# VH-VL binders against Cytochrome c oxidase assembly factor 8 (COA8): the designs that were tried, part 39

Target 1, 167 residues: Cytochrome c oxidase assembly factor 8 (COA8), of Homo sapiens (Human) (q96il0)
Amino acid sequence: APERGAERRDTAPSGVSRFCPPRKSCHDWIGPPDKYSNLRPVHFYIPENESPLEQKLRKLRQETQEWNQQFWANQNLTFSKEKEEFIHSRLKTKGLGLRTESGQKATLNAEEMADFYKEFLSKNFQKHMYYNRDWYKRNFAITFFMGKVALERIWNKLKQKQKKRSN

## First folded at step 18 (VH-VL)

Design oh11 (from og9 with light chain I99V)
Fold by ESMFold2, last read:
Formats: sequence, C-alpha cells, structure tokens
Structure oh11 (fold): chain C 167 residues (1-167), chain A 124 residues (1-124), chain B 112 residues (1-112)
Amino acid sequence: as target 1 above (167 residues)
Amino acid sequence: EVQLVQSGAEVKKPGESLKISCKGSGYRFSEYWLGWVRQMPGKGLEWMGDIYPDDSDTTYSEKFKVQVTISADKSISTAYLQWSSLKASDTAMYYCARQGWHYDESGPWGFDYWGQGTLVTVSS
Amino acid sequence: DIVMTQTPLSLSVTPGQPASISCRSSQSLLHSDEKTYLHWYLQKPGQSPQLLIYKVSNRFSGVPDRFSGSGSGTDFTLKISRVEAEDVGVYYCSQTEHVPYTFGQGTKVEIK
C-alpha cells in the first residue's frame, strides 16, 4: 500500500470513487482542534526509473498535500483565535470575567456558540467556497494523471512482454 | 539504491528439496523481469530463466526447464528458485539479477543489478 | 541458442597498458527496434557480476570512461584504455536479443 495519507487520493483510478467532503479527508480520526495535522505528511519516494508523467503526478500530489495542509493549519489557527475572541467579547458585554470562580476558563452556552459558528461561516464563506472549488479541481487533476500513469505502466508491461517474445 | 538480497548458503544432500530466495528493494519489484543465473565452480555464467512478478509470467532455459521452478511473491518483493530433488551437479553459486529497462528506452534490457549470490553445495 | 564466443580466454596485462576483449555471436544481435542487445559484465574475484557496458557502447552508472565498447551485428569489442589493479577479474559478454539469454565463456584479466 502507498503511504496512508496518500491512499485516499489514490483510490480514484477505477472511476467508482467518491470525492471527499469539501473541507477535509473523508475519514475523521481525531476531533478538534487539529484533526488534519494528525495525518502524517506523505514521504514521496522518487524511483530511478520515474517517467516525466510519473514525475508530474508526484509533484502535483506533493503540491496538493502542502496546499491542503497549509490551508487547514491556517484555518484551524484562525478558527481557534476568533472563537476565543468571540467568547471574550461576549463575556465582557455580559460583565463576566474570563474565568469562572472555580478558575476554569469561562465559556458560552450552546446557543451563544451557535452564533459564533454562524458568524465565522459567514465571514469566511467565499474563502471556503474557493477552497472547495480548488480541492475538487486538484483532486480531479490528480485522478486524471493517475489514470494516465496507469495506462503508461500497462503499456510498459506490454512492451516488455513483446520484446521478450521477439527474443 | 536498487538492492537484491539473497538467502544464505545451503549445504544439502542429493535428493533433498531446496528453495532459495531473492528480495528486491529500491525499485518497483513487480515491473521488472527477475532472472536466475548459475555459476558452477570455476565456470562461467548460465542464464536459467526469469519471472515477471506482476503476473508470474515465467520463462525457462530448456536446459533448466524441468530441473527448477521459478516463482515470486510480489507482495513481499521476493522471487524464488526451487529444486524438488537436488543432484550433486547442482553444486554452484546462484545469482538473481534484475533485467533493466527505462521508460525512454535508453535502458539496458540486460542485467543491471545482481544479488550477492547463494552458494548451494550438494554432497553425499 | 545464440552462442557467444570470447577471445582471448585469458589476458595478463601490465598496469597502465590497454586491453581488448573480443566477443562474437553466432547470429546478429540487432533487434527489430534497431538496437543491439550485447552487454559486458565484470566479475571481480569473490564478487557478483556487475554491468559495465550495455547495448554495445553505453557505460553503466559508475563505470569509468576508460571502459568502452564497440561493434555491430556479430562482432563486438570491449576495450580498457589503461588497465588498473581494480579491473582484475573475469569479463563476460552477454546477449538479451533472444531467449535463452547467453553469456560468453569469460575472459580472465590479471595484472602481470
């Protein structure tokens, strides 16, 4: 098996695969805050007999992994910081301290936190729309090149068999 | 970085069976023909046959066709050479070797990487 | 079967002097793709064979430029422009044009 982090991108060569949800991988192992960062970076091995097409695919996968990791690292940081700021702002408006009398960090109820989630989504709506579009574009391109590489490997196999048969 | 690592030396008696192995690493094992070459003591090199691990397509030299069996397990990148009944005349060094190729056809189609050899000694 | 015949079977060479090994095949090694599948290997004492020259004249990775190959059809030559101590061993020509693949008898090169 290829590196597990890359396996989800590689399952599409058959054409029967489904694309992952717009945000992250189809698999969710760990809850917040850094569920994407729990995926180990794929180390891409470069075989000595790497064709230009294989190289193009490998570089596209590397670039997509880096792009995706950077986006979600930034979004998770932004989400965390803006969530904290929202909570502090609402607590201040209510005349409450940042800590409960037990010393625990003060929080807001579920209804108030729902307001944060709606505001965050609204504020970041277009950024996530562009991310989703680019995710699908990159995933389709990767799938396309995976198909081309698969065909190239079949042709190389057949060519070797034909050369041996002539021998 | 391409490596072929063979199983260790064997001392056997006539009539015994034997299976020696060759493990490939550093390349896509299943996409290259992997050949076996015999070298009898003090003699030259003899191609015995080869295998394409992807589908186990196997070719034998007529000299060795009924004497040995070539097989592979691509899931562990390993090829095998087997005798069902060894003879004293099977005493030799056995090499595995990769048949090289390159996508742009600049590659050798010869044996570009070799294992370290497995010495098989068959004596009474 | 294609028979590969090497001459000489043994060479003693003074260090720094050239050496030449001939290989003749019993039939043409020219494939329908216009390439000639003749290769040269060196087996140093106590070691596995190693590829030196492939397809007549192409040096394999890490092979010094003092090694060169030439020839066509059925007649081929390996030349060592200046033999060094590390070049001692048995040299084999080989063909992969036609199954079964075959090797020459070997040429033992030693230093005087």
Scores: ipSAE 0.656, ipTM 0.868, lowest interface PAE 1.0, mean pLDDT 84
Fold by ESMFold2, fold request of step 19:
Structure oh11 (fold): chain C 167 residues (1-167), chain A 124 residues (1-124), chain B 112 residues (1-112)
Amino acid sequence: as target 1 above (167 residues)
Amino acid sequence: EVQLVQSGAEVKKPGESLKISCKGSGYRFSEYWLGWVRQMPGKGLEWMGDIYPDDSDTTYSEKFKVQVTISADKSISTAYLQWSSLKASDTAMYYCARQGWHYDESGPWGFDYWGQGTLVTVSS
Amino acid sequence: DIVMTQTPLSLSVTPGQPASISCRSSQSLLHSDEKTYLHWYLQKPGQSPQLLIYKVSNRFSGVPDRFSGSGSGTDFTLKISRVEAEDVGVYYCSQTEHVPYTFGQGTKVEIK
């Protein structure tokens, strides 16, 4: 159980959920949303009789999940941080406190927040463009290897049937 | 960890029907032939037949072909052995067993994992 | 059907001594892939059979080194270099070359 996935910590947030599927499961599992990325991680099944092609597909899917989790975890943190900084800066400029008279967090109106959203999207446009390119490249590769694995499994089925029915 | 868990012992009368089960776990159940083996009291092992759960392709020993039905439900990783009308001569221990294979052809093609057995007793 | 014939049918062995079981098939078990589909199983008292040796000479996972298999064509041998108390039970040879799959009649091994 403790070696299931890459659940190690350092200064960067974890991109993989701590959810652990049943030990004897022979299926991929979809875990709860990750705290940082808000994505549901897949916990990949490792079959007893895993071929090199199956292993390569599994590792490619794992790497893509980690890449995707890290991107959105970083974007969510950046968004939240820059949003708070924008609100604080605009409140300070207007001579307002960070909290209302009732002690609740002070906010900006929808028109003022639209300025933030526009700036954020503009600053991050290139980063999202590269993300989209890499996302398509990775998904194309994954789909291609899924097809190869499907063909391999058909081949193994036919080989077993041939061996069984030789005489 | 590969496991085959069979249904519990049965005591039956001649003429009754019976369906016993074998549930596989820890491997891709639908991709392995699963066989049934009979052991009459104090006797040796007899292969009855098997099934490929992915498509329910079945093979029977001629001795048992008319006497039993082998089936599987791959959605619950379970295979079945069924009699429509039991005879006293059906009293035996019944095992399920997985036929092993490996993608690199180094596998046994013999029965590498066995269930714990189901004792069926048919008496008047 | 391929008939599998074991000798002896019963064997009483002093602990620490070697034991040998012979298995003969009524026809060759050699497949076109040049592999021979002859296997050995042990059924300990009150237990399910367990695979010992597959394809003549390959030891299955967890099987001690004192078990070895040999043979070719129609004649096969299982050897136990030093019999221990845990080796008691009935040994079966089996073939998976031709349907129907068949077993030998078994060899009961006991400790004196």
Scores: ipSAE 0.660, ipTM 0.875, lowest interface PAE 0.9, mean pLDDT 86
Fold by OpenDDE, look of step 18:
Structure oh11 (fold): chain C 167 residues (1-167), chain A 124 residues (1-124), chain B 112 residues (1-112)
Amino acid sequence: as target 1 above (167 residues)
Amino acid sequence: EVQLVQSGAEVKKPGESLKISCKGSGYRFSEYWLGWVRQMPGKGLEWMGDIYPDDSDTTYSEKFKVQVTISADKSISTAYLQWSSLKASDTAMYYCARQGWHYDESGPWGFDYWGQGTLVTVSS
Amino acid sequence: DIVMTQTPLSLSVTPGQPASISCRSSQSLLHSDEKTYLHWYLQKPGQSPQLLIYKVSNRFSGVPDRFSGSGSGTDFTLKISRVEAEDVGVYYCSQTEHVPYTFGQGTKVEIK
């Protein structure tokens, strides 16, 4: 009995980009694009004297990044899968093989693929709407905390200068 | 890790100009006061002045105000101490030192990190 | 300028024995924020100064618990509960309350 090779379901590994910035870096680093999401991950710098506000901002940015990575990784996998299924189904309906006489992968024409894109967008419309809404909420929160951190930094600078001038 | 790395030892003649450097790493260079401290051979420590690299705000000890210029380039996390005309009496070890501060504190504390020092020898 | 006066200027200590260094400022180092800006440094032979104690009594990171600082106003003390061979060097008190920042004369600690 031939052992049925277990199709390893390529579960999109939660690919935390193994990009490790230099230990001495004092700035954020941008990694290469993730293979699933195609998004470039950012490694956020942790300052020696990270304030609670700075920490909150960093965590919010990190969480938002992870949310984005997961969303797009899943979306891209779904898209690729559905696209392949669509192509296969259409070719079968046409009585065409998966390969041309020249041995190339059979493809659909641009018009047929346009139908796929339309259907895919229609099917995922609500999902994209929720994504956009949440994207704006998260970015608004990030921007708000960026403002707070900026004010805190200004205040810290002023405290140091005032102490020095009062003497 | 916070580190201050200074330029190497200098041997100069009286009347020559000199600029020594201190490069900071491992921290937000622009947000900490960086001071210069002189130590004459076999003597104690003397604060010369300091700089806030973000806006190049400088403070000098009156003793050193006319003798030296303190500057910084925040783009490369480097502070400088400069003489226009050296004297034999300028022979000393020069340290750069970061003035530490914490967000929970109302003000900065002492010099928490120091460079390795730059020995300046001025001889005829 | 604030004058920082250390006593003694030299101290010879047997290993394992306690040591105490006094520092007196010519003016109060108490700031309006109720903090006192007195600090202690150690300069080991051939090395740069290192921060031991900041704001009278706070140990800097990596400083052993055998070091302690105390005092108020104008009178301050650095104590070493048990002197070790690695504690040899020159100890400086310093103030950062008033510009110019000033240091004590230094106290040389040696092992007997």
Scores: ipSAE 0.745, ipTM 0.888, lowest interface PAE 0.7, mean pLDDT 92
Fold by OpenDDE, last read:
Structure oh11 (fold): chain C 167 residues (1-167), chain A 124 residues (1-124), chain B 112 residues (1-112)
Amino acid sequence: as target 1 above (167 residues)
Amino acid sequence: EVQLVQSGAEVKKPGESLKISCKGSGYRFSEYWLGWVRQMPGKGLEWMGDIYPDDSDTTYSEKFKVQVTISADKSISTAYLQWSSLKASDTAMYYCARQGWHYDESGPWGFDYWGQGTLVTVSS
Amino acid sequence: DIVMTQTPLSLSVTPGQPASISCRSSQSLLHSDEKTYLHWYLQKPGQSPQLLIYKVSNRFSGVPDRFSGSGSGTDFTLKISRVEAEDVGVYYCSQTEHVPYTFGQGTKVEIK
């Protein structure tokens, strides 16, 4: 029985953006677009006096960002691969080479490419639906924790003011 | 790193107005009380007042309440101490200082970071 | 206003010897949260004050282990186990329990 070669799923390397914000920054920074996902990473500020709730919010934002980066990196790789395969297959069917007489890469017309996009969207429809669902869930959770952190900050301020007035 | 950087030394005449500044960096400026402390030449430290930059809530020592105004601009992480009319007796070193706090504790627990000081000289 | 009284006002110490400074408050500095809001500062010659000890006995970040604070209620002590040349300056106790915040007169520490 011939050993079915395990197709090495080329997972996009988790490109940790090498962008380091300035050490003296007290705010979140937006890095350059990632080479695989084309998403701009956010470098989250870590305050000196970070509460457990603030830490939880930060971690949730970081995890959501990483999730988005991985999703789009993989989606872009898949798209690029399938697009190239589609072009090659169609050119072969037409009896055309991969290069024109001028040595340029042979391209398909807009109508043929429209068929590719339609097929790709149809094939990935469920994947995108789940992505959107999970995106809303994550952002709802983030928004909820943002509200909690805002309330905590108000409470901490009031507590300090109360101490100052009572004495 | 937390830093407080104050404006440079000032030489003024009696009756002139003055506004000195203290810029905070390396921390959440809006969420910490910032105090002003006077030190007269060869004397001890005197707390003048403080401000909470987020809402500009200000507290003064009774001794300084009529003499100075404390303000802050949180957008540029800067606090101010101002006089409408200087006196010769206002000649001193002025320090801004951050009041440290922890979320698990009640209130500020002292001045944990200090500016380099601003020398104000008022002479005729 | 709370009066903070330091003793002595000046201290000449031989390097390597211990030093002790006392601070007395006119009122209790114990808050309802069971914390005592007494602090110690050092002002080195030509420098800004720096925090040494907060809430009676807690060393601030970067403060050497030779510094220790103790006390309760109205009586407090700063101890230096082995005085070094870098410890020269004026030491202040301070309270942040009651407004206005107040400082002691300062204790000048010199090397003999």
Scores: ipSAE 0.747, ipTM 0.889, lowest interface PAE 0.8, mean pLDDT 92

Design oh11 (from og9 with light chain I99V)
Fold by OpenDDE, last read:
Structure oh11 (fold): chain C 167 residues (1-167), chain A 124 residues (1-124), chain B 112 residues (1-112)
Amino acid sequence: as target 1 above (167 residues)
Amino acid sequence: EVQLVQSGAEVKKPGESLKISCKGSGYRFSEYWLGWVRQMPGKGLEWMGDIYPDDSDTTYSEKFKVQVTISADKSISTAYLQWSSLKASDTAMYYCARQGWHYDESGPWGFDYWGQGTLVTVSS
Amino acid sequence: DIVMTQTPLSLSVTPGQPASISCRSSQSLLHSDEKTYLHWYLQKPGQSPQLLIYKVSNRFSGVPDRFSGSGSGTDFTLKISRVEAEDVGVYYCSQTEHVPYTFGQGTKVEIK
């Protein structure tokens, strides 16, 4: 019985963004686009006096960012691979080589590529629907916690002011 | 690291106006009260007032209320102490200081970080 | 205004010996949140004041274990278990319970 070679799903390596924000920064920073996902990572600021709610919000944002990075890195890799396979298959069917006489990479026409895009979108439709659903869920959760943190900050400000006025 | 950096020493004449600055870094500047403390030569510490940079809510000691103006620009994380007309008696070291805060507590921890001080000399 | 009274105003201590500074407030510094808003500062010669103790007994970050604060209501004490050469300066008690915030007169600590 031939050992079914476990097709190592080439998971895009989690590219550690080499971008380090300035140590004295008190703000979130946006890094350069990731080479796999093409998404710009956000480096989240950690305040000196981070509340449990602020920490929860930060963690949720980080997890959501990592989720997005991984999803798009994998989708871009899959897309690139399938696109190349499609091009090679179509060229072979046409009796054309992978390179033109001028040594350039052979390309398909816009109509043929439109067929690829349609097929790719159709094949990945459910995956994109689940992504969109989960994206909304995560962003609603983040927005909810942003609201809670905003209220907490207002409350903390009011407490400090109240103490000053009661004296 | 939390730092407060004040403007340099000032030498002025009586009747002149003066504005000194204190720049905060390494923390959320808008969310902490920043106070000004006077120290006359060879004397103790005197709280002058403080400001909450987020909304510029300002509190003064009655002794200093008409003598100075405290202001802040949160966009550049800077607080100011200003005199409209200096007196010889205003000769002192002036410190800016952050009031410490914890989210689980209702009040400040006192002044947890201090600037290096600004020496103001008013002489004829 | 709350008057903060320190005793003594000057203290000469032999290195390695303990030191004690008293601070009395004219009014209670106990807040409705059951916290007492008394603090201790050290101003070393030629330097800015630095926070030593906040809310009676809590050591600020980086403050050595030889410093301790105690007290309640209107009577407070700062103790140094073993005075070192680096402990030379003026010590201030301060209150942030009532506006205006006030400081003690200061206690000058010197080494013999």
Scores: ipSAE 0.757, ipTM 0.894, lowest interface PAE 0.7, mean pLDDT 92
Fold by ESMFold2, fold request of step 22:
Structure oh11 (fold): chain C 167 residues (1-167), chain A 124 residues (1-124), chain B 112 residues (1-112)
Amino acid sequence: as target 1 above (167 residues)
Amino acid sequence: EVQLVQSGAEVKKPGESLKISCKGSGYRFSEYWLGWVRQMPGKGLEWMGDIYPDDSDTTYSEKFKVQVTISADKSISTAYLQWSSLKASDTAMYYCARQGWHYDESGPWGFDYWGQGTLVTVSS
Amino acid sequence: DIVMTQTPLSLSVTPGQPASISCRSSQSLLHSDEKTYLHWYLQKPGQSPQLLIYKVSNRFSGVPDRFSGSGSGTDFTLKISRVEAEDVGVYYCSQTEHVPYTFGQGTKVEIK
């Protein structure tokens, strides 16, 4: 069986690299970092013979990944926007332009930027606390279902062995 | 999509050894019994034995128990059928086949997917 | 070992007409879980066997509904309601109740 089929269109122009798990893979895959969240998505394998517990675990992992991606994509956008606003506000207070004479965006020194980082962290502290709590709750649930799936697979193996040798 | 891909046809002389392979994809290979079935030229199907790749638990038909060795390497989703000394009477088509099952016990417990077959010809 | 006996061993059928194949086992194929482990396969010319019917009467995925199975205990039947050209080949019954697993001798189905 070829890994590359005639059904796939190649893009000839200067290109976007695309990750796609092998078509016959039986494994989860870790993809490249997402543009907005900087997190690596997992591409989940769906077994041909997936039990309700296995499905629950897979969906919980998918939902947690989506939730995590959303949180960090939003925080990255907010951080960038508020950083620019802070810089512009402080430059105006100092009577300086938004661009240097060379045309680059004007910025602040490390001491001045430290004020922004303190203000941003303080403003968003509660949000990050709730994120951490929810992350731990989700992780504990995932771990619990991983244990249940492991036991289910042992049980299914034993049932197959019994069926084969019961006569 | 469940698929079993076997190694290519073999032409051998009596007394030579041989190891043919069956690679499974599209399912959790180690969790299904994988059987070997012989079909002599112009004849019917004969179950030779099988293996549970997770722990290499093997079962043999008494007819074939001394004649062949069944093994598997679950890390590469591959099972093997092996002769230490081929005979002309080993000339046949050899199939691997997955023994199907379902978590709710509604599955077949029969051979739901088969490899394409490996023709083994033994002659001087 | 469980002997599986098929009748007839060959069958010529006019296209569009029904066909019936019998399979008899030398002992009951009923398991303690109250399921019967009798299966039917078709091997088309030059191809691997393919599963048609499992556990007496259950049609495998992708198998046309013109195929049906019935029977109990030791006597089983595969029926094709309307034989088509693609149905030619050798049909095997098989049991997975007792190791060693065994097959019937096969029934060759041809079109007149």
Scores: ipSAE 0.666, ipTM 0.877, lowest interface PAE 0.9, mean pLDDT 86
Fold by ESMFold2, look of step 18:
Structure oh11 (fold): chain C 167 residues (1-167), chain A 124 residues (1-124), chain B 112 residues (1-112)
Amino acid sequence: as target 1 above (167 residues)
Amino acid sequence: EVQLVQSGAEVKKPGESLKISCKGSGYRFSEYWLGWVRQMPGKGLEWMGDIYPDDSDTTYSEKFKVQVTISADKSISTAYLQWSSLKASDTAMYYCARQGWHYDESGPWGFDYWGQGTLVTVSS
Amino acid sequence: DIVMTQTPLSLSVTPGQPASISCRSSQSLLHSDEKTYLHWYLQKPGQSPQLLIYKVSNRFSGVPDRFSGSGSGTDFTLKISRVEAEDVGVYYCSQTEHVPYTFGQGTKVEIK
């Protein structure tokens, strides 16, 4: 059974990048990496003739993107804050400042940083396991609805062909 | 916004070949029948045929079946009307038009959006 | 082929007055799905045709409510309750029940 790591109440701002695709686009677009999550958001195309099933799929993908972006924005923020505190703590124990004499940020050697990475992973193990479980559940659901939409589009094509030939 | 943009006006001599185009945007191009309509100078509208771009299923009016070829390239959302040997009687305005439909079957099944037209002039 | 016959072929109308155009098909335009595939188009001078009314009585998006359609079977009517200057052009009825699709010969509407 995994031990619970220390959890923080610090959250990053939520949101998707403000990149806007060309005005006449009829495709989904992938924007630049979000500042907080480092994930590339998708701007979803809304077709003129969107069915309820297509809308459900689009909303599920939007919700999943927002969930994923928020998780990694929070994790990236926590990682950055804990990394700086670890470095500051170890430098303080050595009696060193936050900057070298040349003005660059003081750092720790690779062996010392390895200790940080091990501790961070251990503290966040259960959180990442639950994230992975939910990520797979969401992706399975999305894939399932993508299949349903594909079948719906085949039926719509067949209906049009039938109408044309029913003279 | 649904838009159909056609290629520019053409001036040709009898016996020459010609291929005019119609580019669709603002909708899922491959999922709608796209028709061609002729309007001879000072005359009414005549349906020539249409194409379903997804699989290039094509229907022709018997009047035009041996005179023109209708084709499409769905990868660039473009349909074509083509003559192998133009006649003076082919002088006309040619429109492309989308046949509308809706997933709940409430749509027109008529021509809801039209291109701006391509004037083809064939003279010696 | 289904022949579409419009009457009158020409109208002169004083602005603000009503106008009515008749369209007759040589065969019923009622489909087995209980819908009638009769449409009306307006071609303004120098422009492409535009859809006004589809399936007898449904106004297309952006079409003013002064335009209305009615009829059944083989007899159809387009009415303009108050003709405005922008309504000038040639009106066509059309059917998409049977391939080849066909159009009426057109009704030219002018302002007096």
Scores: ipSAE 0.660, ipTM 0.870, lowest interface PAE 0.9, mean pLDDT 87
Fold by ESMFold2, fold request of step 22:
Structure oh11 (fold): chain C 167 residues (1-167), chain A 124 residues (1-124), chain B 112 residues (1-112)
Amino acid sequence: as target 1 above (167 residues)
Amino acid sequence: EVQLVQSGAEVKKPGESLKISCKGSGYRFSEYWLGWVRQMPGKGLEWMGDIYPDDSDTTYSEKFKVQVTISADKSISTAYLQWSSLKASDTAMYYCARQGWHYDESGPWGFDYWGQGTLVTVSS
Amino acid sequence: DIVMTQTPLSLSVTPGQPASISCRSSQSLLHSDEKTYLHWYLQKPGQSPQLLIYKVSNRFSGVPDRFSGSGSGTDFTLKISRVEAEDVGVYYCSQTEHVPYTFGQGTKVEIK
């Protein structure tokens, strides 16, 4: 089942931009060089026979994943903090407590929260534009090196077959 | 890191079929020739043939060409050695071994890693 | 087929003394790339063979430097500068220049 955050949660801020988050949309867009690289999302496998070109590709993927994870970790923290600050300030202006009579955190209705979502999007628009530019740049570089690695592997296969032929 | 794990010992009767396996890990299995080597009891080593798992290109020693079938399933990193009809003379230890290579051409082209062996006993 | 002939077939060595094993091929093992595809393996008692020396003189990973290989063309030698208890077993030379790949008969090395 697709984990469509925007479809499951119509108010999820992760779906505010036209780009696809790396966790879901980039999974189909970026493919590994072999089946073992699909199994190592954070700590990439370093094969015993890794070429300089394969190493370059692996480092690009590692750096891109780390960069992407850091960006979204920071955005989630910022979103959570600013959301709570907005709720707190609006509840305080109304003279309401931070907790309901049942002990759960008080919150605002969907109409009141719409102001927060608009404000958050506006404040963070430039940051997401730079993220989107860099995300495409990184992923195009990765795709380029994936092509070079594929050609190198074909060449290595042909060299092995040639050694067999001369035997 | 590189490891070849073979299937367990087999005790069979003449005329029975058998398929033994060799599973590779810690390397890109499909990109290395994988050979099978027989060792008769108290005897030396004999190369039987090999396979390139990426495209199943297979080479046989003439001695073994009609006696066995070598195959591989690269999706599970496993190679196989198979007999349609075992003979008592097939009693031996069977090893799989990887033919090493390196991208800079400094590699051995010899058998750099070996499985633990599969003992096949065929008794009437 | 290339016949690989080892001499001696059995060798008893006093601990700490050198040992030498000869391997002769029936044809040159020199490839057109100017490399020679002659290898040495050790099979310790009850174990799988393990690669010691590849392409005449290159030590494989984890092989002690007391092992050395030499030779060219059709004549090759494996030397152990100081034989230790862990070196006992059967030594095989092998060629991967021509299919079918072939092994020598083996040289059993024991300590006395």
Scores: ipSAE 0.652, ipTM 0.866, lowest interface PAE 1.0, mean pLDDT 84

